# VHH binders against N-glycosylase/DNA lyase OGG1 (OGG1): the designs that were tried, part 41

Target 1, 365 residues: N-glycosylase/DNA lyase OGG1 (OGG1), of Arabidopsis thaliana (Mouse-ear cress) (q9fny7)
Amino acid sequence: MKRPRPTSQPSISSTVKPPLSPPVTPILKQKLHRTGTPKWFPLKLTHTELTLPLTFPTGQTFRWKKTGAIQYSGTIGPHLVSLRQRPGDDAVSYCVHCSTSPKSAELALLDFLNAEISLAELWSDFSKKDPRFGELARHLRGARVLRQDPLECLIQFLCSSNNNIARITKMVDFVSSLGLHLGDIDGFEFHQFPSLDRLSRVSEEEFRKAGFGYRAKYITGTVNALQAKPGGGNEWLLSLRKVELQEAVAALCTLPGVGPKVAACIALFSLDQHSAIPVDTHVWQIATNYLLPDLAGAKLTPKLHGRVAEAFVSKYGEYAGWAQTLLFIAELPAQKTLLQSFSQPINKLDESAEVNETSCDTLKP
Below, E stands for the ipSAE of ESMFold2; O stands for the ipSAE of OpenDDE; V2 stands for 0.75 times the mean of E and O plus 0.25 times the DockQ between their complexes.

## First folded at step 21 (VHH; framework vhh_7ubx_2)

Design f2 (from p1 with G52T; at its last read DockQ between E and O 0.63; V2 from the best seeds 0.81)
Fold by OpenDDE, last read:
Structure f2 (fold): chain B 365 residues (1-365), chain A 122 residues (1-122)
Amino acid sequence: as target 1 above (365 residues)
Amino acid sequence: QVQLVESGGGLVQPGGSLRLSCAASGFTFSSYEMTWVRQAPGKGPEWIATITTAGDTMYDDSTEGRFTISRDNAKNTLYLQMTSLKPEDTALYYCARQGQSEFGDFEPFDVRGPGTQVTVSS
């Protein structure tokens, strides 16, 4: 009795259709409005509160371009704006070239400028704490700390490691070019900074070929690390605005290529960490000359970086990073030349007007 | 001793070409990014180009397409080929080593040569 071979029921391979990736909610193509002729509006910041040449070309950002005599243009998110100071005007004026709305651009600009923070009050406080600061502040009014997007700031300062401003700018321009084009001003192209997702699509090799060198791996590694953050990389960075400085710096230092100095820059210029002190060679010199003379001749180390930062905070308080920024700006070659011109004693015009006493020779009758 | 020595500068007519060389000694040349910088009288230093350890290059817009930075690691030598020279290219040209400090500032050059003079004049 031949046992009937059990007919193997065809395993219905239930092709589990891969779950339809939820429709990527179309990033609402924010309808960007390009303005034709730029209209200029007054910014409610006086010259004492904002001086463009002391704010933008000072190593805080590498994305703003000089597009006029005292005019700077840059992007804040989806907004392309220009700022200018006219001779004789006490107020800065701004125009919007491209934005989602003029009002949104204005608010973003005010936020970016930390416009709620009074430099007059800070300078008054710092001048009381440091007479040297007071003297410098007399000549360097309006040096403002920017409140940048944290991702933009992070990538900029990854580019800044052992680098010169022109090359950093070139690197940042390359990165920026990966974003949405917003407009052209004075021969410069301006882009919205690329998203984290867009950055993740650039290989290390592409950055290397673009001349980034060893920084390429730091950018790609950091982008990958940020993408791996629970809740998102941008959200993670923004969360660092709400933590203590030490925690923010420690968190940032977990990212590839971010050391204490770079972390302090990011913290100060994007994370509302007003007491963050980025200690580079210039700040080290300032510190050893004026704050910690016992460290003269020492080599800067991570430990000494911390000591210098503490010394600044001890001297200037909660907004010590703003004081540091002014002191750093004062050491820039362009400003040194200006300051030296003020320290030259006004050659007393020798008012040796020789009163030639014309002796009226009394003709004797 | 760590040293950089530039050579190849001189007088050239507008539209001419010049090749600068920089001899490196006292360090592992192949391990450093190298840069050419120039300084004209009364002006600040101007970045020209950088070459990475891998040989990738980046140029300032003013020199891009006219200048070529290259390196020969076997000879410990950096080069700058300059073409289509203009009077505005008149400067002292420096070879510079990029520093490797974690506390680097915007002046990353820890070593530079004495420079070689390039003069572009009719």
Scores: ipSAE 0.917, ipTM 0.971, lowest interface PAE 0.5, mean pLDDT 90
Fold by ESMFold2, fold request of step 22:
Structure f2 (fold): chain B 365 residues (1-365), chain A 122 residues (1-122)
Amino acid sequence: as target 1 above (365 residues)
Amino acid sequence: QVQLVESGGGLVQPGGSLRLSCAASGFTFSSYEMTWVRQAPGKGPEWIATITTAGDTMYDDSTEGRFTISRDNAKNTLYLQMTSLKPEDTALYYCARQGQSEFGDFEPFDVRGPGTQVTVSS
């Protein structure tokens, strides 16, 4: 007999955006400092190493906001930072709004950006292995893969199953509101991501009423499974940085709501598993267009899932996940519109305009 | 023969109200999350709202408080009640079915309707 569960209306679900409140159990007992007048410092990352609109609003994170025409803001642990790149500037600049210290914020930011990995070298290598990648990448330089906190990444991608970026962002905003408020920028609220303990206090019904649908059960189930891990759930997730990809994926797939695609997202974006390939039906279409053309028009199956991942790794090597990320970004609406404008034949317009004499040799970086 | 067909669009003055409908056929409507999307000329698609199988809702910030998504599973129909309409709401409005791939797809709209035009002007 189907009996409705009692109505659950905890203060979080009824007020969505509660006032600033201290955490129940602080993960860090360090003092936070809010910066008054913003000061901007250069990062040693050129436009070819980091392009903000090709990195932050592209589906690898849902916790960064566009806070100006050339500015993005987000949190990294206890640090609230902004990034910008002015037209004509070679390097990206950053500003710290809230932190445990300015130096720790800078170090966390560089770690988060994977700043020691050269994108120029990766793009050059990928272009040699696939000239079509080289042609596409000429228009889409600076698409970095981030190094996110594993718990934060996991919860974000549980929200992502069969979901669009805008809705995922609203779900992640709800989850973020459970954490410590760090500040407001351009009308957006920014929070430190909630602790595992804080997440455990949100019921399945509360997530359902907030609009999570069936994903509510997966979030609460995963939080419970992590709390049961020997040595702690955060520590267990971090330990997966030290194992082979296949072992990391298998371990992640034991968590409720985590299938191979979500596990590959977490592995790629938070666990240093640079060859992980998050395969869904959209990545399947990319794969049949670029790597497996003999399968074009076929439907993705579990057997073919493994072939897609293998094809990317065979083609692009140890950083295949970074190559796949660019190909995914190229299919997003904003980038697709831009790329379509470059697909017009220059002679189609019957103009006396100068023909690009260098475009014939675009197979090299 | 999966199909979505929108209706209820038209010309309306600023501050006015309009109710859109989306008739679904060829699938078990009650088993799917359903979404309204709009697209203005020269812009990409914009997510408006989603309603879960249980009837819980989520809205984009720009329309929250003005628009209401609802469903009638007995009639296989999705609705969008729009109030306080602005010229910026002028767009083609279409409903979309949220796919249920076992692979957990990004951007999962596997079925959409042709849309219904909403024009907000004097």
Scores: ipSAE 0.818, ipTM 0.937, lowest interface PAE 0.7, mean pLDDT 85
ESMFold2, look of step 21: ipSAE 0.814; ipTM 0.934
ESMFold2 (binder alone), look of step 21: mean pLDDT 79; pTM 0.777
OpenDDE, look of step 21: ipSAE 0.875; ipTM 0.952
ESMFold2, fold request of step 22: ipSAE 0.818, 0.811; ipTM 0.937, 0.933
ESMFold2 (binder alone), fold request of step 22: mean pLDDT 80, 80, 79; pTM 0.791, 0.789, 0.780
OpenDDE, fold request of step 22: ipSAE 0.915, 0.915, 0.916; ipTM 0.970, 0.970, 0.971
ESMFold2, last read: ipSAE 0.808, 0.817, 0.795; ipTM 0.932, 0.935, 0.928
ESMFold2 (binder alone), last read: mean pLDDT 80, 79, 79; pTM 0.788, 0.781, 0.780
OpenDDE, last read: ipSAE 0.909, 0.915; ipTM 0.968, 0.970

Design f3 (from p1 with G52D; at its last fold request DockQ between E and O 0.44; V2 from the best seeds 0.74)
Fold by OpenDDE, fold request of step 22:
Structure f3 (fold): chain B 365 residues (1-365), chain A 122 residues (1-122)
Amino acid sequence: as target 1 above (365 residues)
Amino acid sequence: QVQLVESGGGLVQPGGSLRLSCAASGFTFSSYEMTWVRQAPGKGPEWIATIDTAGDTMYDDSTEGRFTISRDNAKNTLYLQMTSLKPEDTALYYCARQGQSEFGDFEPFDVRGPGTQVTVSS
């Protein structure tokens, strides 16, 4: 009796449908509205709250251009804006050249300027804590700390490593040119800062050929590190706004080319870390002259960077980075010259105009 | 001792050419980015050009197309070829070594020479 051969059940080849490529989220063609004739609107920031020459060309950002006598233009995300201060005007005015909407541009500008933070209040507090600060603050009013996009800020400060402002600016302009063109103002081209994805498509060799030197590997390495972050690199950077300063700095220092000074810059200028203290050679001199005289003649080290930062925070408090920013600006060559002009004693012109009281002899009738 | 010594400056007519040299000593020249800067009377230092260790270059817009920075690592020498010189190019020209400090203050030059005078005049 031949036992019937068991019928081999057909192996259901489960055709694993290839994972549906996530729908290419249509690049929402952000309908950028270009305004023909720019209209100027008052910004609710007085001269004491914002001075453009003490904010934009002070090493916080390298993306804003001087497009007039006291006019600066730059991009905030998809928005191209200009700010100006006219002689005799107490308020800053702004215009929108390109945006998704005028209201979105205004909100982005106010956010970018940290407009909710009162310089008057901060400076009052700092002046009570440091009379020297109070003296400087009388002449350097309106030096504001910017709230930049963290990726934009990070790339700028990678470019800033051992570099001069003109060269940094040229590097940052190259990076910016990889983004969407938003408009032209006063012979300058303005672009939306490139996305992390766009940056990832630039090779180290391309950056080197563009004159970035050793910084090329740091930019590409950092971009790659950010792309590898769970949940996305931009989201990871933004998450550092919500952590303590030490954690933010430690996280940033894991990125290629980011040391404690660069991390402190990024933290202060983009991550809401108001107590972050970027210690460079100028800030070191300030610290050794006024805060930590025991360190006079020492060489700045990562350990001493931390000590200086702690000393600033101890003296000025939660917003010590804002105080440091003013003190740093005061040490810039252009500002030193200005400040020296105020310290010259006004030679009292001896208006010893002897009013010779010529006695009108009353001729008696 | 780390030293930079500039040479080749002089008086030249507008439209003329001049070649500056900078002799480096006391350090591994090939391991540093090198820069030319200039300073005119009553003005601050102006960046002209930088050359990296691979020979890639970057120029300030005011000098781009007219000036050429180059290096000879075997001779420990930096060069600046200047062409189409203008009166506004009159300055003391410095060779500068790019520092390697992580605490830079936008003045990244840790060593510079005494400078060589370039005067462009009719």
Scores: ipSAE 0.913, ipTM 0.969, lowest interface PAE 0.5, mean pLDDT 90
Fold by ESMFold2, look of step 21:
Structure f3 (fold): chain B 365 residues (1-365), chain A 122 residues (1-122)
Amino acid sequence: as target 1 above (365 residues)
Amino acid sequence: QVQLVESGGGLVQPGGSLRLSCAASGFTFSSYEMTWVRQAPGKGPEWIATIDTAGDTMYDDSTEGRFTISRDNAKNTLYLQMTSLKPEDTALYYCARQGQSEFGDFEPFDVRGPGTQVTVSS
C-alpha cells in the first residue's frame, strides 16, 4: 500500500505565474544597428585612468576578448564595442559595432568603466597609506574596477568557484551563446547576455552536459530563486546597490552556490560596493604578505575571512576593493615578471625581452 | 600522502597517437574534478580538459575533437587519449586535482603530478 514519495522539485515555470513585472517594453522594440567597419572615437580616459591589459584579462570579467595586439572587445547590454590604445595616442579609443544608438553605447561604456571615479586620485591616496602600494602603482597604472550588470556578474562568478580562468571562460561563452548574437570580431562570437527568462529555460541536465559540473545546479537554483523575487530578480539584484555591504553580501549568500567570496565579487564588480574584498586562499596569501604578516603560514579559516576584509578596509578605506584588485593583478605571472625586472641591476634589465607591458611609460619609473 | 603520477609520454610522429595515464592515491578520487594541463618551453601552463565527478567534460578549443579525457574511478586513474598529434602539442603534460575549498578558490589546482613529456617530431 505504499505510494511513491513525492520528490522535491524546484518550482520552475516557463510561464509568468506571479504578478507581472512593472511595465517594460521589450528591448527588441528598440532596434539594433550593426556595422562591420565602424569609426573610432576617443574616450576621455588617459592611459593613467585605463590600461586595457590591466583591466580586462584579470579575472573580474570573462566576457571580454583580446581582439588584436592593442584591442579588446566585449558587450555591454545590447552594445558591442571595441577599445584600443594606438601608439602616440593620449587616450583610449572606442568603436561601436552594434548598438541601440551610438550615444547610448558611449554612455553605457563610460558607466561600465566607472569612468567618473578618478583612478589617479585613488592611487595617490592608497600610496600615501601604503608605501608598497605606491611602488607597485608606479609600474602598474590604469587597473580599473568595472561596473558590470548584476545578473551577468552573478552568473559569471557562479561559474568561477574552484575553477580556472580558461574553463570559466568556456562556461561563460556557453551561457553567452544563449543570448542574442551581436557580431563576430577576430574570430570570436559576441552575444548580449541572456535574460533571466532565457536562462530559466535551460535545464540542469543541459548545463551538466555542457561541462559545468556541480555548478549547473547552482545556476538553475539561483535563476529559480531570482524569478521568485517579488518585483523581479533583476530589480532585486539592482536594489542591492542601495544597501550596506554587509546586507548585500548576506542577501546574495541566500542564493544557491553563493558563498562570501562569490558574493564579494558580485558586490565589488557590479553593485558599487567598493570596499568589498573577495577572499579566497590566494587573496589570503596577499593579505598575509601585505597586511597581516603575523599570520603568514597559517591556513585561511572562516573565522579569519572577516579579518582579511577588515584589514583591507582599515588600510585602504572605502575603495579598498580597488586596492585589493591591483595587489591581485600584481601577482599575475606577467605582472610579477615585469615587477621583478625593475628590482634587478640595469644590465640585467637590458637583457629582458620587450613586452607590451614593459614598454608602456605608465608601467616604468 | 596525496599523489598524482603521470605516464605514457614519449616521442611520436606527427599525426600519431598517445594515451597518457595519471595514477591517483591518497584521496577519494571519485569526489574530485580532474584536469589535464600542458606546458611547452617558454610558455605558461595551458589548460587542456577537465572531467567532472559525473564524467562530463570540457575541452580547450585547440584540442577539442583530437583529445579525449576520461576517468576510471575503480582504478583511481585519469586518462588523456591524444590523436592527430601536431608538433605544437609538444609539451610537458601533467594532471591536476581541482580543489574543493569552501572559499571557491581561483586557479584551484591543489595537487599536481610531475608530468610526462610528449614530443611530436619526425
Scores: ipSAE 0.778, ipTM 0.919, lowest interface PAE 0.9, mean pLDDT 84
ESMFold2 (binder alone), look of step 21: mean pLDDT 78; pTM 0.772
OpenDDE, look of step 21: ipSAE 0.887; ipTM 0.957
ESMFold2, fold request of step 22: ipSAE 0.762, 0.753, 0.769; ipTM 0.913, 0.911, 0.916
ESMFold2 (binder alone), fold request of step 22: mean pLDDT 80, 80, 80; pTM 0.786, 0.785, 0.787
OpenDDE, fold request of step 22: ipSAE 0.891, 0.910; ipTM 0.959, 0.968

Design f4 (from j1 with S31K; at its last look DockQ between E and O 0.62; V2 from the best seeds 0.77)
Fold by ESMFold2, look of step 21:
Structure f4 (fold): chain B 365 residues (1-365), chain A 122 residues (1-122)
Amino acid sequence: as target 1 above (365 residues)
Amino acid sequence: QVQLVESGGGLVQPGGSLRLSCAASGFTFSKYEMTWVRQAPGKGPEWIATISTAGDTMYDDSTEGRFTISRDNAKNTLYLQMTSLKPEDTALYYCARQGQSEFGDFEPFDVRGPGTQVTVSS
């Protein structure tokens, strides 16, 4: 609510009286339950299956916030949840701050985390196919691919094109503010992601004034295209979970602002397309380091873009997008610095250090 | 030759003000989104603000209300007006051009300047 609507609304609103009876098609309000003193429960995912700093602040979502030293919070549909990983604890813990019910929040959380997919099994398979992956993955455990709502994922990645993570996050915060407020945690506001109808009421000018730049036109154009889909835009997006990857990408690329990289992000992070590879200049460098060394030094072109995606799938198989995601995370500044410390010559290690059992490899600044 | 050159840094007391400039050459300045970034010693780079081609702005939370980004397309110059400066604002400040890769890159700063030092101390 940073910019007021046109002034004609107050005049119209003051002359309208609510009807004494419900409308012909009842409008059922979503029943939300808020908890003032949330209880923490174990999640059936160990540290090796889920590590919060390797999952949330890594560019697959921009709606989760670090809300404590060991805590991340975010929304999944109408549910506001927090996750934490205490040192020495085997299991990740969660709590529910707002939900339609605690049980539905738990089920939605497990679905969002792709909890039925064993990271241990995937990592074992990738490591057999590429021992270099195995060595890298030893230091970066629990980097999961999320299963996001398709509309939410699409709008986030429209904001992401040629953009930095901090600015993307501010844009996504603006879009989130259009939805229902669910609560505040650690000074952050959390909202249910807005409906397609709510998004349709924001003009291109309003997005531009909010600082979206050229992406404003793509968001409003995509929202309009989705509203025009017979059977509904959300249903159309969801249907792409059941088609082959190339058809899903082609369908997504009909939307304003969606090129092959953005389409692959949406496919990987929301449409169960586990072999999708979001190829940009950074992924090109990873590919020439790991898969296509004969192309090192060449510039990424549209023709070579397809070769990168094919190389990842040929190497890692049906879940190649999960392998690529870990390789991408390994190149982030925080993880890159950590990984360099494991490569130090032996004479730089503390040869006189006391041996103490370390329970896990924690990711601390 | 694409070039960005910052100026206007210096030593300033807490609560003071400073105006940074970034002179651009070798490209069509008006067609690019432009960004200010800062980096303190021992810290990673920190996004401050971005200005669109049409002049609309977005700021990091810590600097919103205190810093103002602006551009003059006729002079090919980007500005950062800083007020209410704190010791925590001490950093190397540089401007960056937002790249326009057909691939939609993350962290797309394809050109940056050498930076100008801002030091806030009494």
Scores: ipSAE 0.753, ipTM 0.912, lowest interface PAE 1.1, mean pLDDT 84
Fold by OpenDDE, look of step 21:
Structure f4 (fold): chain B 365 residues (1-365), chain A 122 residues (1-122)
Amino acid sequence: as target 1 above (365 residues)
Amino acid sequence: QVQLVESGGGLVQPGGSLRLSCAASGFTFSKYEMTWVRQAPGKGPEWIATISTAGDTMYDDSTEGRFTISRDNAKNTLYLQMTSLKPEDTALYYCARQGQSEFGDFEPFDVRGPGTQVTVSS
């Protein structure tokens, strides 16, 4: 009895249809409108609420450029704007150079400036709590804490680690140049900050070649970590605006290259964490001189960083980070020189300009 | 003792060249980023250039293309080759070690030398 040969069933070559490339979500080419002649509009911020030289070149941001005597230009998302203060004007003025809409640019600017927060109220409170603050505040009016985009802020402060301001600025300029060009002002190029996706396309080697040193791995590592976040890296960063400071700092410190100080900077300048205290060597000195004299001569440690932060919050309250910012600004070399110029007694210009009454000898006729 | 000692400064005519050296001692030179800074009379310190541990360089725009920072780790020496010198380059030039603090400051230099004077004059 011949056993029937099993009929080889034809292997249906399942043509695995190549996965449909996810529909390239049309990058909505946000029609950027470049304004020809810049039109200036007043901000509803007085000089006491915003002083540009005490806000932008203070280590909060490295993306704003001085484009005039008292003019600073920078980008907020897709918006290129300039702010200026004229001598004798109490109000800050702004212009929009590039935007999706003028109204969107204005709203983004006001948000970026934390314009809803009154410096007058905060400073009144801080001055009551600290007479030294009150004295400094007389000369340093309008030092405002910025509300930056969290990704922009994060990358800037990764660049700031053990770095000088000029070099940080150059690093941040390199990163910015990876984004969409928005315009040129006073010889400076301005770009929209690159997206997380754009940043992910830059290798560690490219950052190293650009002079980032050991920071290159932190940037690429952080970008990768953010891309791996459920729901997206930008959304994850923005979610940290809604959590408690300790949770925000802890979350940030999971990112490569983010320590307590860097986390505190990001928290304060981008995540609505107004009680965040970035403790650097200057803030450490302030703390040991005025808040925690028992720590004089000690070395700053992560534990002592926390203790200093708590001391600031204990003294100044919920907005202690704003107080710290002013105190930090007061310690900057440029500001120390300015403050010293105010403390010098107006040496009485010796009114001894002897009016040499040149006797008009009346030439007798 | 951790020390940096600059040398090679002097008087030079506009368009001239100088090579500065910085001898490092008392620390593992190869593990630190190194920087040249200068300070002109009546001005604050100005960053010139930094070299990473890997030898990657970054320059201030005012000195880029004219100055070259380099290092010899075997000699524990940092160099600054200066070319096309201008009167505006007149300053005290400092070699500085970048700190490695986790609390990174905007003035990251934990060690600097006494400086070497560079004067560019006709």
Scores: ipSAE 0.890, ipTM 0.959, lowest interface PAE 0.5, mean pLDDT 89
ESMFold2 (binder alone), look of step 21: mean pLDDT 79; pTM 0.776

